# Ledger of designs, part 2: VH-VL binders against Vitellogenin-1 (vit-1)

Target 1, 170 residues: Vitellogenin-1 (vit-1), of Caenorhabditis elegans (p55155r1310to1479)
Amino acid sequence: SVCKVQKNQIRTFDDVLYNTPLTTCYSLIAKDCSEEPTFAVLSKKTEKNSEEMIIKVIRGEQEIVAQLQNEEIRVKVDGKKILSEDYSAHQIERLGESDIVIELPEGEVRFDGYTIKTQLPSYSRKNQLCGLCGNNDDESTNEFYTSDNTETKDIEEFHRSYLLKNEECE

## First folded at step 13 (VH-VL; from i1 with heavy chain A58P)

Design j2
Fold by ESMFold2 at other seeds, look of step 15:
Formats: sequence, structure tokens, C-alpha cells
Structure j2 (fold): chain C 170 residues (1-170), chain A 119 residues (1-119), chain B 112 residues (1-112)
Amino acid sequence: as target 1 above (170 residues)
Amino acid sequence: EVQLVQSGAEVKKPGSSVKVSCKASGGPFSDYAISWVRQAPGQGLEWMGAIIPIFGTPNYAQKFQGRVTITADESTSTAYMELSSLRSEDTAVYYCARSKYRGSAFDIWGQGTLVTVSS
Amino acid sequence: NFMLTQPHSVSESPGKTVTISCTRSSGSIASNYVQWYQQRPGSAPTTVIYEDNQRPSGVPDRFSGSIDSSSNSASLTISGLKTEDEADYYCQSYDSSTHWVVFGGGTKLTVL
């Protein structure tokens, strides 16, 4: 199962497609919402009207942030800028000048500055996943679960529940 | 303006527990690292642990493992630190502080909470 | 799993320059960024240097930071000392192996 974020759209783990105009505030893309979370994937736009994104991946005790700069993807691990020769030491694989894979405990995240692909096992953590990518349990429904795990058909309520709104972003 | 506001001073008996709150306003909370740092009278700064609220799994310094519990409530933008089995050596000012990343500088500090442990 | 060692105290006259050292006990000082904090009595610390040598807005340019790999240390340098610079100063780094924040022991700066 793959969740894809690009061009202001999300295709969820359950193959539901919807418009999600990400903002300059972080939004929760996918997370292990069990009682002992193992990963979270967040993203925001670099600019209000840009398709370019910044990704933040929290996995275990590490925090990985990536974005394009000067046509090259730049990576920070726990706030420290790292060179591509050090990626493998941090379970990051470089696929090209602007394309990386970040390992998760079960799965991976691929990122190139414009597209986020989160790949998880189809059977893993059913009903314990949360975020804009959905909970990976129903391939045929358009129902959404908010951050407090309630059902809604209101896509604005769904988006709002995963938006990390604050005074410094829009 | 960005602020971290902590709960008031406390006086505790040895063997009891204390829970200090840290409310964020005027800026980001859920994706920042919220650390707890203490300072005993006349002493230096001592890191106790941290949490990234949206992630929810805290990380603790070895010295405090088993005695400290750090939590966060995203709906109120509030982090908490609970220290149990208090002893006189735990008398200190307890600060919360935020950093953009786990390894980056603390850009905002709370005002500090004095916890006095005395019989 | 490293320590950061600072001198206990440093003193210098107004208008002069002072340097406060911060020596890492194991592993390279360059393996993660060093931050510097100023703390006045009764107040919370404030950042004066981050990412080794970067100055936050509002911090005077007479504050500077540097890294010396040969001595495995960081330094905070304050030029043109003013009475208001009298404070405690802490260096801080991050231990990637334990995922802990590490503070130096602190340095009392006296301006006489």
C-alpha cells in the first residue's frame, strides 16, 4: 500500500483521491497512532502557492527533514545538515541528485521535493494509522477519520484535524 | 509573541511527586521538541528529557529513567513533566524549552518553576 | 555519551575581549552543532550562538562562536566587553548515539 502526495492531491493507502491544498503549516501525512508510536510523516509547502514541499520524518529517536535547495535535495538529521555520503549511516538511500528513500520501521518514504510516497505493508497497523493518508483499512469508501478517530464526510473537518496550525504559518 | 508559560512554584515532601505544566502560545508546538531542563541552586543546567507532541514518544536522560514522565496535550498546547519519588536533591528550578529540531538550539524558554523538596 | 568541559570562571576588563572554551571529552566536537546560552541571575537562559557560529537576531555582533577540531573544542568570544555581559554562559551540543542533549558545566563571566 502506497500513499502519494503531489500537485495538491493525496491518493490514500485505500486508493481514495482528493484535493488537499497543503499550506505552509505542517500537516500530518501518516503516523503510527498506536499506544507506542514508531513513526510520523509530516509535510508543508515551502511557499503558499508552490508545489514544492518540505518533509519531516520522525522515526524512533531520529528526526529527518528534507527539501530541495539548488536543484539538490538537502537533508538534516536531528537538525544537523548531512552530506549524501553519510546518508546510508542514517538509513537514507540516495536514488539521484534530488530523490531519496527514508526507511521506516515497516516500510519507507520516497521524496523528491514535489512528491511524497509513503509505502507500508497492507496488513500493518490496521485502524492504528492516522493522518491525511487514511488508516489503510477500506479500499472502497470515501469516509474519513479525524485525528480523534471519528468518522466524517466533511473533508474540511478532516484536513483541519491534521493541520498543525500556528501563528507563524498559513 | 511566542511564549512558554509554566505552572507556579511547589513545595513537596520527600517521596512524593510533582507535575509541572508548560503552555505554549504564539507559535508552533506540536512538531517542535519540548525539553525539560533543571537547575539546582548554584548549579548548572541538566537536561531531563524531551517530547515531540505530534509524535508522542518521549526520550529521557538515563539519570531520570523510571522517575520522570513527560507528556503533551496538543489540544491545549501544553507539555507536562512529572517527577516521582522526590528527594532533597531534586530541589531545583525546572524549565521547559523548545527547539525546532531535537539537536538544535532552545529558542524559547519558560520562566522556570521552583520545586522545593523538604520535610 | 560525552561531556562538555568549560572553565569555572573568567574575568576581564570592560572593552577587552574574552574567550570561553567548551571541550568535548569523546568523539568529535564537529559531529553535531554547538550552541551557547547566556543566563543572568534569576532568569532563564537565552541563546547567543547557535549552529557553531550563527547569531540570533538581536544579539550584538561582538558575540562570535568558533570550532577548533585540533583541541576538540568550541569557543564563545565576546569582544568589546560591557558590564551587561556579566552572566553565566553554557555551551550545549547533542549526542547522536544516546539522543541526549548535553550541556557544559557553565562559566561565570565577571566584567571588572
Scores: ipSAE 0.820, ipTM 0.913, lowest interface PAE 0.8, mean pLDDT 90
Fold by ESMFold2, look of step 13:
Structure j2 (fold): chain C 170 residues (1-170), chain A 119 residues (1-119), chain B 112 residues (1-112)
Amino acid sequence: as target 1 above (170 residues)
Amino acid sequence: EVQLVQSGAEVKKPGSSVKVSCKASGGPFSDYAISWVRQAPGQGLEWMGAIIPIFGTPNYAQKFQGRVTITADESTSTAYMELSSLRSEDTAVYYCARSKYRGSAFDIWGQGTLVTVSS
Amino acid sequence: NFMLTQPHSVSESPGKTVTISCTRSSGSIASNYVQWYQQRPGSAPTTVIYEDNQRPSGVPDRFSGSIDSSSNSASLTISGLKTEDEADYYCQSYDSSTHWVVFGGGTKLTVL
């Protein structure tokens, strides 16, 4: 299963397509919401009205942040800028100058500055996933659970529940 | 103004537990790393562990594994550190501190919480 | 697992320059950024240098940081010493193998 974020649209793991304009505040894209989380994927816009994004992947004991800068993907691991020759030591694969793949415990995240593709096995973490990508339960009719696990048909309520709003972003 | 405000000083008996709170205001919380650092009288700074609230899985220094529990509540922008099985050598000032990334500088520190064991 | 070693104390007269060292015991000092904190008695630490040599807003340009790969150390340099600079100073880095924050033992700066 694949969740795709691009151009203010999300196609969830369960193939539900909806408009969700991301902001300069981080939003939770996908997360292992079990009692022992193993990964989280967050993203925000670089600027209001930009299609460029910053991605943050928390993976076990590592924190990976990537964004496109001057047509080249720049990566930080635990706050330290790393060079592309060091990517493989951090389970990151470079596919050209602006495209990377970040491993997850079961799956991967592909990012090129404009598109986020989160790929998980079809049976991985069913009903324990949360975020704007939904719960990966093979059902499109119950995709929208807010961060407090309340079912809603209101897309704006769903999006707001995963927004990390603060005084420094909008 | 970004602030971390901690709960007040505590006096505890050996063998008991203490839970210190750290409330964030005026800036990011959920995607930042929130660390706990203690300082015994006349001693240096000692990192105890950290949590990124949105992720939820804490990381602990080996010395404190099994005695410390670090949690966060995103709805109240509050992190907590609980230290159990207290001994007199746990008498210290306990700080919370925030960093943008796990390995980055602590840009905001709480005011510190004095915990005294068997004073 | 590495340690950061600082001198226990340093002293110098007002107007002079002092350098506080921070030596990493194993692995390269350049593996992660080094931070420096100032702590006055009864107060929380405050950052005076981050990412090896950067100053936060409000920190005077008398404070500077540097890295010396040949001695595997970082240094905090304070020029034009003032009485208000009298404090404890800590270096800090990050251990990528354990994912722990590591502090140096601290240096008491006395301005005579």
Scores: ipSAE 0.838, ipTM 0.921, lowest interface PAE 0.7, mean pLDDT 90
Fold by ESMFold2 at other seeds, fold request of step 14:
Structure j2 (fold): chain C 170 residues (1-170), chain A 119 residues (1-119), chain B 112 residues (1-112)
Amino acid sequence: as target 1 above (170 residues)
Amino acid sequence: EVQLVQSGAEVKKPGSSVKVSCKASGGPFSDYAISWVRQAPGQGLEWMGAIIPIFGTPNYAQKFQGRVTITADESTSTAYMELSSLRSEDTAVYYCARSKYRGSAFDIWGQGTLVTVSS
Amino acid sequence: NFMLTQPHSVSESPGKTVTISCTRSSGSIASNYVQWYQQRPGSAPTTVIYEDNQRPSGVPDRFSGSIDSSSNSASLTISGLKTEDEADYYCQSYDSSTHWVVFGGGTKLTVL
């Protein structure tokens, strides 16, 4: 299963399509919400009026942040800028000047600065995933689960529950 | 103004446990790394472990593995550190501190919490 | 798994320049960024240098940081030394293999 985030739209793991534009605050895109989380994927806009995103992938004990700069993806691992020659040591693959794949414990995240594709096995982590990509329960309905696992049909309530609001972003 | 405010000083007996809180305000919390760092009297800084609240899985320095538990509550913007099986050597000031990334500088520190372990 | 070694103390007169070293025991000092913290008695540490040589807002430009690959060390340099600079100073780096934060042992700076 694949979750796609691009330009004001999200297509969830369960093939539900909705509009919910990202902000300059991080939003939780997808996370292992079991009792021992193994990964989380977050994203935000680089600027209020930009189509470009910043992605943050937390994977075990590593934290990977990537964004497009000068038509080339720039990557930090645990706060240190790394060069493309070091990507493989961190389970990151460059597919082109502006396209990378970040390995997850049971899947991957592909990112090009504008589109995030999170791919997980269809039979992995069912009903243990959370975030704007949904819980991967094989149900394609208009019902969503907020961060406190409350069912809602209100897409704004759903989005707000995964938004990491603070005084430094909007 | 970004602040980390810690719970007050505690006096404990050997063999007991202590849980120190660290409340964040005025800035980001959930995607930052929240670390715990202690300083025994007259000694240097010692990193104990960290958590990224939105992720929820902490990591610990080897010395404290099995005795320390670090947790976070995003709804209250509060991180916690619990140290069990206290010994007199655990007498120290305990700080929380945040960093934007796991390997980056600590830009905000709590005021410190003195924990005294004596019998 | 490395250590950062600092001198136990340094001293110098007001107006002069002092340098505090921070030597990494194994692996390259350049493998991760080095941070420097100032701690005055009774207070929490504050950052004076991050990412080897960057100053946070409000830190005067008489504080500078540098890396020397040949000696496998970082240095904090304070020029125009002032009485208010009297404090303990810690270097800090990150061990990518263990994912642990590593502090140096600290240096007591005495302004004579």
Scores: ipSAE 0.856, ipTM 0.924, lowest interface PAE 0.7, mean pLDDT 90
Fold by ESMFold2, look of step 15:
Structure j2 (fold): chain C 170 residues (1-170), chain A 119 residues (1-119), chain B 112 residues (1-112)
Amino acid sequence: as target 1 above (170 residues)
Amino acid sequence: EVQLVQSGAEVKKPGSSVKVSCKASGGPFSDYAISWVRQAPGQGLEWMGAIIPIFGTPNYAQKFQGRVTITADESTSTAYMELSSLRSEDTAVYYCARSKYRGSAFDIWGQGTLVTVSS
Amino acid sequence: NFMLTQPHSVSESPGKTVTISCTRSSGSIASNYVQWYQQRPGSAPTTVIYEDNQRPSGVPDRFSGSIDSSSNSASLTISGLKTEDEADYYCQSYDSSTHWVVFGGGTKLTVL
């Protein structure tokens, strides 16, 4: 199962396509919402008038942040800037000058500054995933659960529930 | 303005527990790392553990594993630290502090909470 | 799993320069950034240097940070010492293998 975020659109793990404009506030893209979370994927726009994104991946006890700068992907691991020759020591693979793969406990995230692809196993689970990528339950009619686990047909309500709004972003 | 405001001073008896709160306002909370750092009288700073609220899984310094519980409530922008089985050596000022990333500097500190453990 | 060692105290006269060292016991000092905090009595710490040598806004340029790989240490240097600089100073780094924050033992700066 793959969730794709690109150009203000999301194609969920269950192959549902919808528009959800990201903002300069972080949004929760996908997360292990079990009682013992193992990963989270967040993203935001670099500027409100750009399709360029910043990605934050939390996996276990590590935090990886990446963005495109000067036509090259720049990566921080736990706040430390990492050079491309050190990516493999952090389970990050460079696929080109602007394209990386970040391993997850089960799965991976691919990012090039404009597109986020989150790939997870195609297991049927007890709705343990949450975020804008949906719950990966192979049921497209119940993809839209808000962050408080309430089903909705209102796409804007769904999106707002995963927005990390604060005084420093819009 | 960005602030971390902690709960007030506490006096505790040995063997009890204490739970200190840390409320954030005026800035990001859920995607920042919230750490707890204590300082015994006349001693240095000692990191106890941290949580990234949106992630929800805390990490703890080995010394405190099994006695400390760190949690966060995103709806109130509040982090908590609970320390159990208190003894006199736990008398300290307890700080919360935030950092943008796990390994980056603490840019905002709470005012500190004095916990005194005595009979 | 490393320690950061600082001198317990340093002292110097106003107008002079002091350097506070922070030595890492194992692994390279350069493997993660070093931060420096100032703490006055009764107050929470505040950052004076982050990312080895960067100053937050409002910190005077007479505060500087550096890394010396040959001695496996970081240094905080305060030039043009003023009486208001009298405080405790802590270095801090991050252990990427355990994911723990590590503080130095602290240095009491006295301005005579």
Scores: ipSAE 0.825, ipTM 0.916, lowest interface PAE 0.8, mean pLDDT 90

Design j2
Fold by ESMFold2 at other seeds, look of step 16:
Structure j2 (fold): chain C 170 residues (1-170), chain A 119 residues (1-119), chain B 112 residues (1-112)
Amino acid sequence: as target 1 above (170 residues)
Amino acid sequence: EVQLVQSGAEVKKPGSSVKVSCKASGGPFSDYAISWVRQAPGQGLEWMGAIIPIFGTPNYAQKFQGRVTITADESTSTAYMELSSLRSEDTAVYYCARSKYRGSAFDIWGQGTLVTVSS
Amino acid sequence: NFMLTQPHSVSESPGKTVTISCTRSSGSIASNYVQWYQQRPGSAPTTVIYEDNQRPSGVPDRFSGSIDSSSNSASLTISGLKTEDEADYYCQSYDSSTHWVVFGGGTKLTVL
């Protein structure tokens, strides 16, 4: 199962397509919401009028942040900029000048500055995933679960529940 | 103005537990790393552990594993540190502090919470 | 994991320059950024240098940071010493293998 985020659109793990304008505040894209979380994927726009994004991937004890800088993808691991020659030591693979793959415990995240693809096995953490990418339960229906696990048909309520709003972003 | 406001001073007996709160306001919380750092009287700074609230899985310094529990409540923008099996050497000022990334500088510190452990 | 070693105390006259060292016991000092904090009595620490040599807003340019790979150390340099600089100073780095924050033992700066 693949969740794709680009422009103002998300195609969820369960193949539901909807518009969601990402903001300069982080939103939770996908997370292991079990009793012992193993990963989280967050994203925001670099600025309001851009389709360029920043991703933050938390996996185990590491925090990986990536974005385009000067036409090249820049990666930080736990706040330290790392060079492409060191990517493999951090389970990150460079596929091109601006295209990387970040390993997850059971899956991967592919990012090129404009598109986020989160790929997980369909059996992995079934019904324990949360975020804008949905719960990966193989049901493509218009039922959404907010961050407090409340079912809703209101897509705006669904989006708001995963937005990390604060005074420094909009 | 970004602030971390901690709970008040506590006096505890050996063998008990203490839970200190740290409420964030005026800035980011859920995607920042929230650390706990203590300082015994006349001593240096000692990192105890951290949590990124949106992730929820804390990381602890080896010295405190098994005795410390760090949690966060995103709905109240509050982090907590609980230290169990208290000993007299746990008498210290306990700070919370945030950093943008796990390995980056602490840009905001709480005011500190004095915990006194005495019989 | 590693330790960061600082001198216990340093002293110098107003107007002069001091350098406080921070030596890493194992692995390279350059493998992660070094931060420096100032702490006055009764107060929480404040950052004076981050990412090896960067100053936060409001920190005077007489504070500077540097890295010396040959001695495997970081240094905080304070020029034009003022009495207000009298404080404890801590270096700090990050251990990527354990994912722990590491502080140096602290240095008491006395301005004579």
Scores: ipSAE 0.818, ipTM 0.916, lowest interface PAE 0.9, mean pLDDT 90
Fold by ESMFold2, look of step 16:
Structure j2 (fold): chain C 170 residues (1-170), chain A 119 residues (1-119), chain B 112 residues (1-112)
Amino acid sequence: as target 1 above (170 residues)
Amino acid sequence: EVQLVQSGAEVKKPGSSVKVSCKASGGPFSDYAISWVRQAPGQGLEWMGAIIPIFGTPNYAQKFQGRVTITADESTSTAYMELSSLRSEDTAVYYCARSKYRGSAFDIWGQGTLVTVSS
Amino acid sequence: NFMLTQPHSVSESPGKTVTISCTRSSGSIASNYVQWYQQRPGSAPTTVIYEDNQRPSGVPDRFSGSIDSSSNSASLTISGLKTEDEADYYCQSYDSSTHWVVFGGGTKLTVL
């Protein structure tokens, strides 16, 4: 199962495609919403009118943040900028100047500054995932589930429920 | 204006527990790290643990594992720290503080909550 | 896994320069950023230096931070010392192996 975020569009783990513009506030893209969460993937736009994104991946006790800076992916681990030669020590693979792969406990996240691809095994965390990528239940005709697990057909309500609004972003 | 506002002072008996709240306003909460730091009278700062509210899995300093529980409620922008099996040496001011990343500086501190453990 | 050691106290006259050290016991001081906090009696700490040598808005440029890899230490330097600088100062870093925040023991600065 793959969830793709690009150009204000999301294709969920369940192959549902919708338009939902990300903002300069973080949104929850995908998360292990079991009783013992193991990862979360968040993203926001760098600027209101940009397709460029910042990704935040929380896995276990590490926090990984990445974005393009000067046509090159820059990575922080727990707030410390790391150099590309140190990526492998943090289970991050550099595939090009702007492409990285961040390992998850089960799966991975690929990011190039403009596209987020979250790949999880189809059998893993079934119905325990939450976020804009959906719950991975193999139902492409199902309703959207908000952050409080309420079914809705309202895409804007769905998006708002995963938006981390605050006074410093829009 | 970014603020962290903590619950009021507590007086507790040995063997009991205390739960301190920390409400955030005027800035980010769910994706920031919220730490708890205590300071016994006349002593230094001691980190107890932290949580990133959207993630939900806390981490604790070894000294407090098994006695501390850190939680967060995103809907109220409030973090909590509960310390159990209280002893007189747990008498301290308990601070919450936020940082943008797990290893970055604490940019906003709560006002502190005095917890007194006495007979 | 590591400790940060600070002198218990330092003192200096107004207008002079004081330096407070923060020595890391194992692993490199440069492995993670060092932060410095100022705490006046009865108040919460406030950040005076972050990311080794950066000042938050509102902190005067007479506060500076530095890293010395040869002594495995960080330093907070306060030039043009003023009476209001009298406070406790804590260094802080992060242990990447345990994912814990580590504070130094604190230094009482007395302005003579």
Scores: ipSAE 0.827, ipTM 0.918, lowest interface PAE 0.8, mean pLDDT 90
Fold by ESMFold2 at other seeds, fold request of step 14:
Structure j2 (fold): chain C 170 residues (1-170), chain A 119 residues (1-119), chain B 112 residues (1-112)
Amino acid sequence: as target 1 above (170 residues)
Amino acid sequence: EVQLVQSGAEVKKPGSSVKVSCKASGGPFSDYAISWVRQAPGQGLEWMGAIIPIFGTPNYAQKFQGRVTITADESTSTAYMELSSLRSEDTAVYYCARSKYRGSAFDIWGQGTLVTVSS
Amino acid sequence: NFMLTQPHSVSESPGKTVTISCTRSSGSIASNYVQWYQQRPGSAPTTVIYEDNQRPSGVPDRFSGSIDSSSNSASLTISGLKTEDEADYYCQSYDSSTHWVVFGGGTKLTVL
């Protein structure tokens, strides 16, 4: 029901803990992988050796990007930087100086620059979720599914399958 | 070098469909917004719709809803636009273009694909 | 939803300064960033200004962008005009209510 990304670790929806060496390339954290996707959550590190992250949440027709800058969370909606007094108009809630909650169609994402918590209803989108947070199927033992739905015991293969590699990141 | 390379020019009959491809190389693809923009001869730029490939759900301008289909194949870094029920008014150059965010500038454009609809 | 209105054409002599306007019909011009594109005949557009007033690498600093909230408009200013600046120019913004990209109608710049 909750997936947590922090300190190069991820605890999946199915309570599986593993190291996730996120990079400066985006990785797919969680996504509705049905035929009509409603959300996707992506993240990358701000720098290779940092625990700070940038989060991208795509929901419906909006794209939300957030990161910690100058001790404050900075938010862009569809590429436009917005001020905290405008967060509620975009279904974003400020919980404190550096914590935000971004609504999803079913659930929410909490982010503070260092920790991503994706919370979905129990059994929501069963077997239709994909990403580093797993598929929320209550089958955690001895299995990871790559982006092409291939089961693997190789955590690095699992991680690589959700990495958005390109020439501009490492 | 970041490039968007489109498929070649097409001549189509009224009532048919056209599918134009847009292959990205040398930079990010899956988390960028890939838009399709057309330009009829002597006319301005007209946005048709966009997709963020990793998300997969396209967004269409109302004028094209029901006639346009925008898709992406992450494994080949290729976006597609298909326009159905073609009419002579659809004769245009069709561009793909990428932007970092849905509302941000198009920093890379494809070379354009001329689609001519004539009987 | 809104429109962006540009003059159809503008002309000016080499070495002079030209300003191309882009007026938003409803809602604030400042609610989303404005981009400017240059398009030469037979070529794809290229960005000359993004995020209201930023220049991409390789665009000369004689190109500048500005926002005027009182007239609800954006402007592209090109100083020290060169004959190579002769092109069509489009402004572009984003309609957050419809989630559509909006282009202005375009302005043909002639350098006499």
Scores: ipSAE 0.855, ipTM 0.922, lowest interface PAE 0.6, mean pLDDT 90
Fold by ESMFold2, fold request of step 14:
Structure j2 (fold): chain C 170 residues (1-170), chain A 119 residues (1-119), chain B 112 residues (1-112)
Amino acid sequence: as target 1 above (170 residues)
Amino acid sequence: EVQLVQSGAEVKKPGSSVKVSCKASGGPFSDYAISWVRQAPGQGLEWMGAIIPIFGTPNYAQKFQGRVTITADESTSTAYMELSSLRSEDTAVYYCARSKYRGSAFDIWGQGTLVTVSS
Amino acid sequence: NFMLTQPHSVSESPGKTVTISCTRSSGSIASNYVQWYQQRPGSAPTTVIYEDNQRPSGVPDRFSGSIDSSSNSASLTISGLKTEDEADYYCQSYDSSTHWVVFGGGTKLTVL
């Protein structure tokens, strides 16, 4: 199963499509919400009026941040800029000048500056995933779980619950 | 203005535990790394561990593995450090500090919390 | 696992230049960024240098940082030394193999 984020839309792991206008605040895209989380994927817009995104992937002990800069992907691992020849040492694969794949414990994230594709096995973390990509429970319903695990049919409430709002973003 | 405000000084007996809080305001919290760093009297800085609140899985320095628990509450923008099985050698000032990335500099430090362990 | 070694103390007169070293025991000092913190008595540390040689806003340009790969060390240099610079100084780096933050032992700077 695949979750796709592009152009203010999300297609969830459960094949539900909805509009979500990402902001310059990070939003939680997908996370292992089991009792011992192993990964999280976050994203934000680079600017209010841009389709360009910054992605943050936390997996185990590493934190990977990527964005498109000067028409090529730039990557930081734990805050240090990593050049493309070093990507493989960090389980990152460069597919083109502006396209990378970041390995997850069970799956991967593909990112090109504008589209985020999070791919997990269909059985992976069933009912233990959270974020804007949903819980991967094989149900295509209009019901969502907020970040405090409250069921809602309100898409706006669902989106707001995964927004990392603060004084420095909007 | 970004601030980290810690809970007040504590006096503890050997064998007990202490939990220190660190409340963030005025800036990002959930996607930053929140570290705990202690300083015994007359000694240097010693990193204990960190958490990225939105992720929720902390990492600990080897020395403290098994005795320290670091947690965060995103709804209150508060991180916590709990140190168990206290000894007199744990007497120190405990700081929280944030960094934008796990390996980057600490740009904001809390004021410190003195924990005194005595019989 | 590596250690960062700093001199225990350094002293220098006002107006002069002082350099505080930070030597990495194994692996390259250039493998990760080095940060420097100033701690005045009774206060929390504050960042004076990050990413080897960058100054946070509000830090005077008489503070500078550098890396010397041949000696596997980082240095904090304070020119035009002032009595207010009397403090403890710590270097810090990151161990990418363990994912731990590593501090140097600290250097007490006295301004005579």
Scores: ipSAE 0.853, ipTM 0.923, lowest interface PAE 0.7, mean pLDDT 90

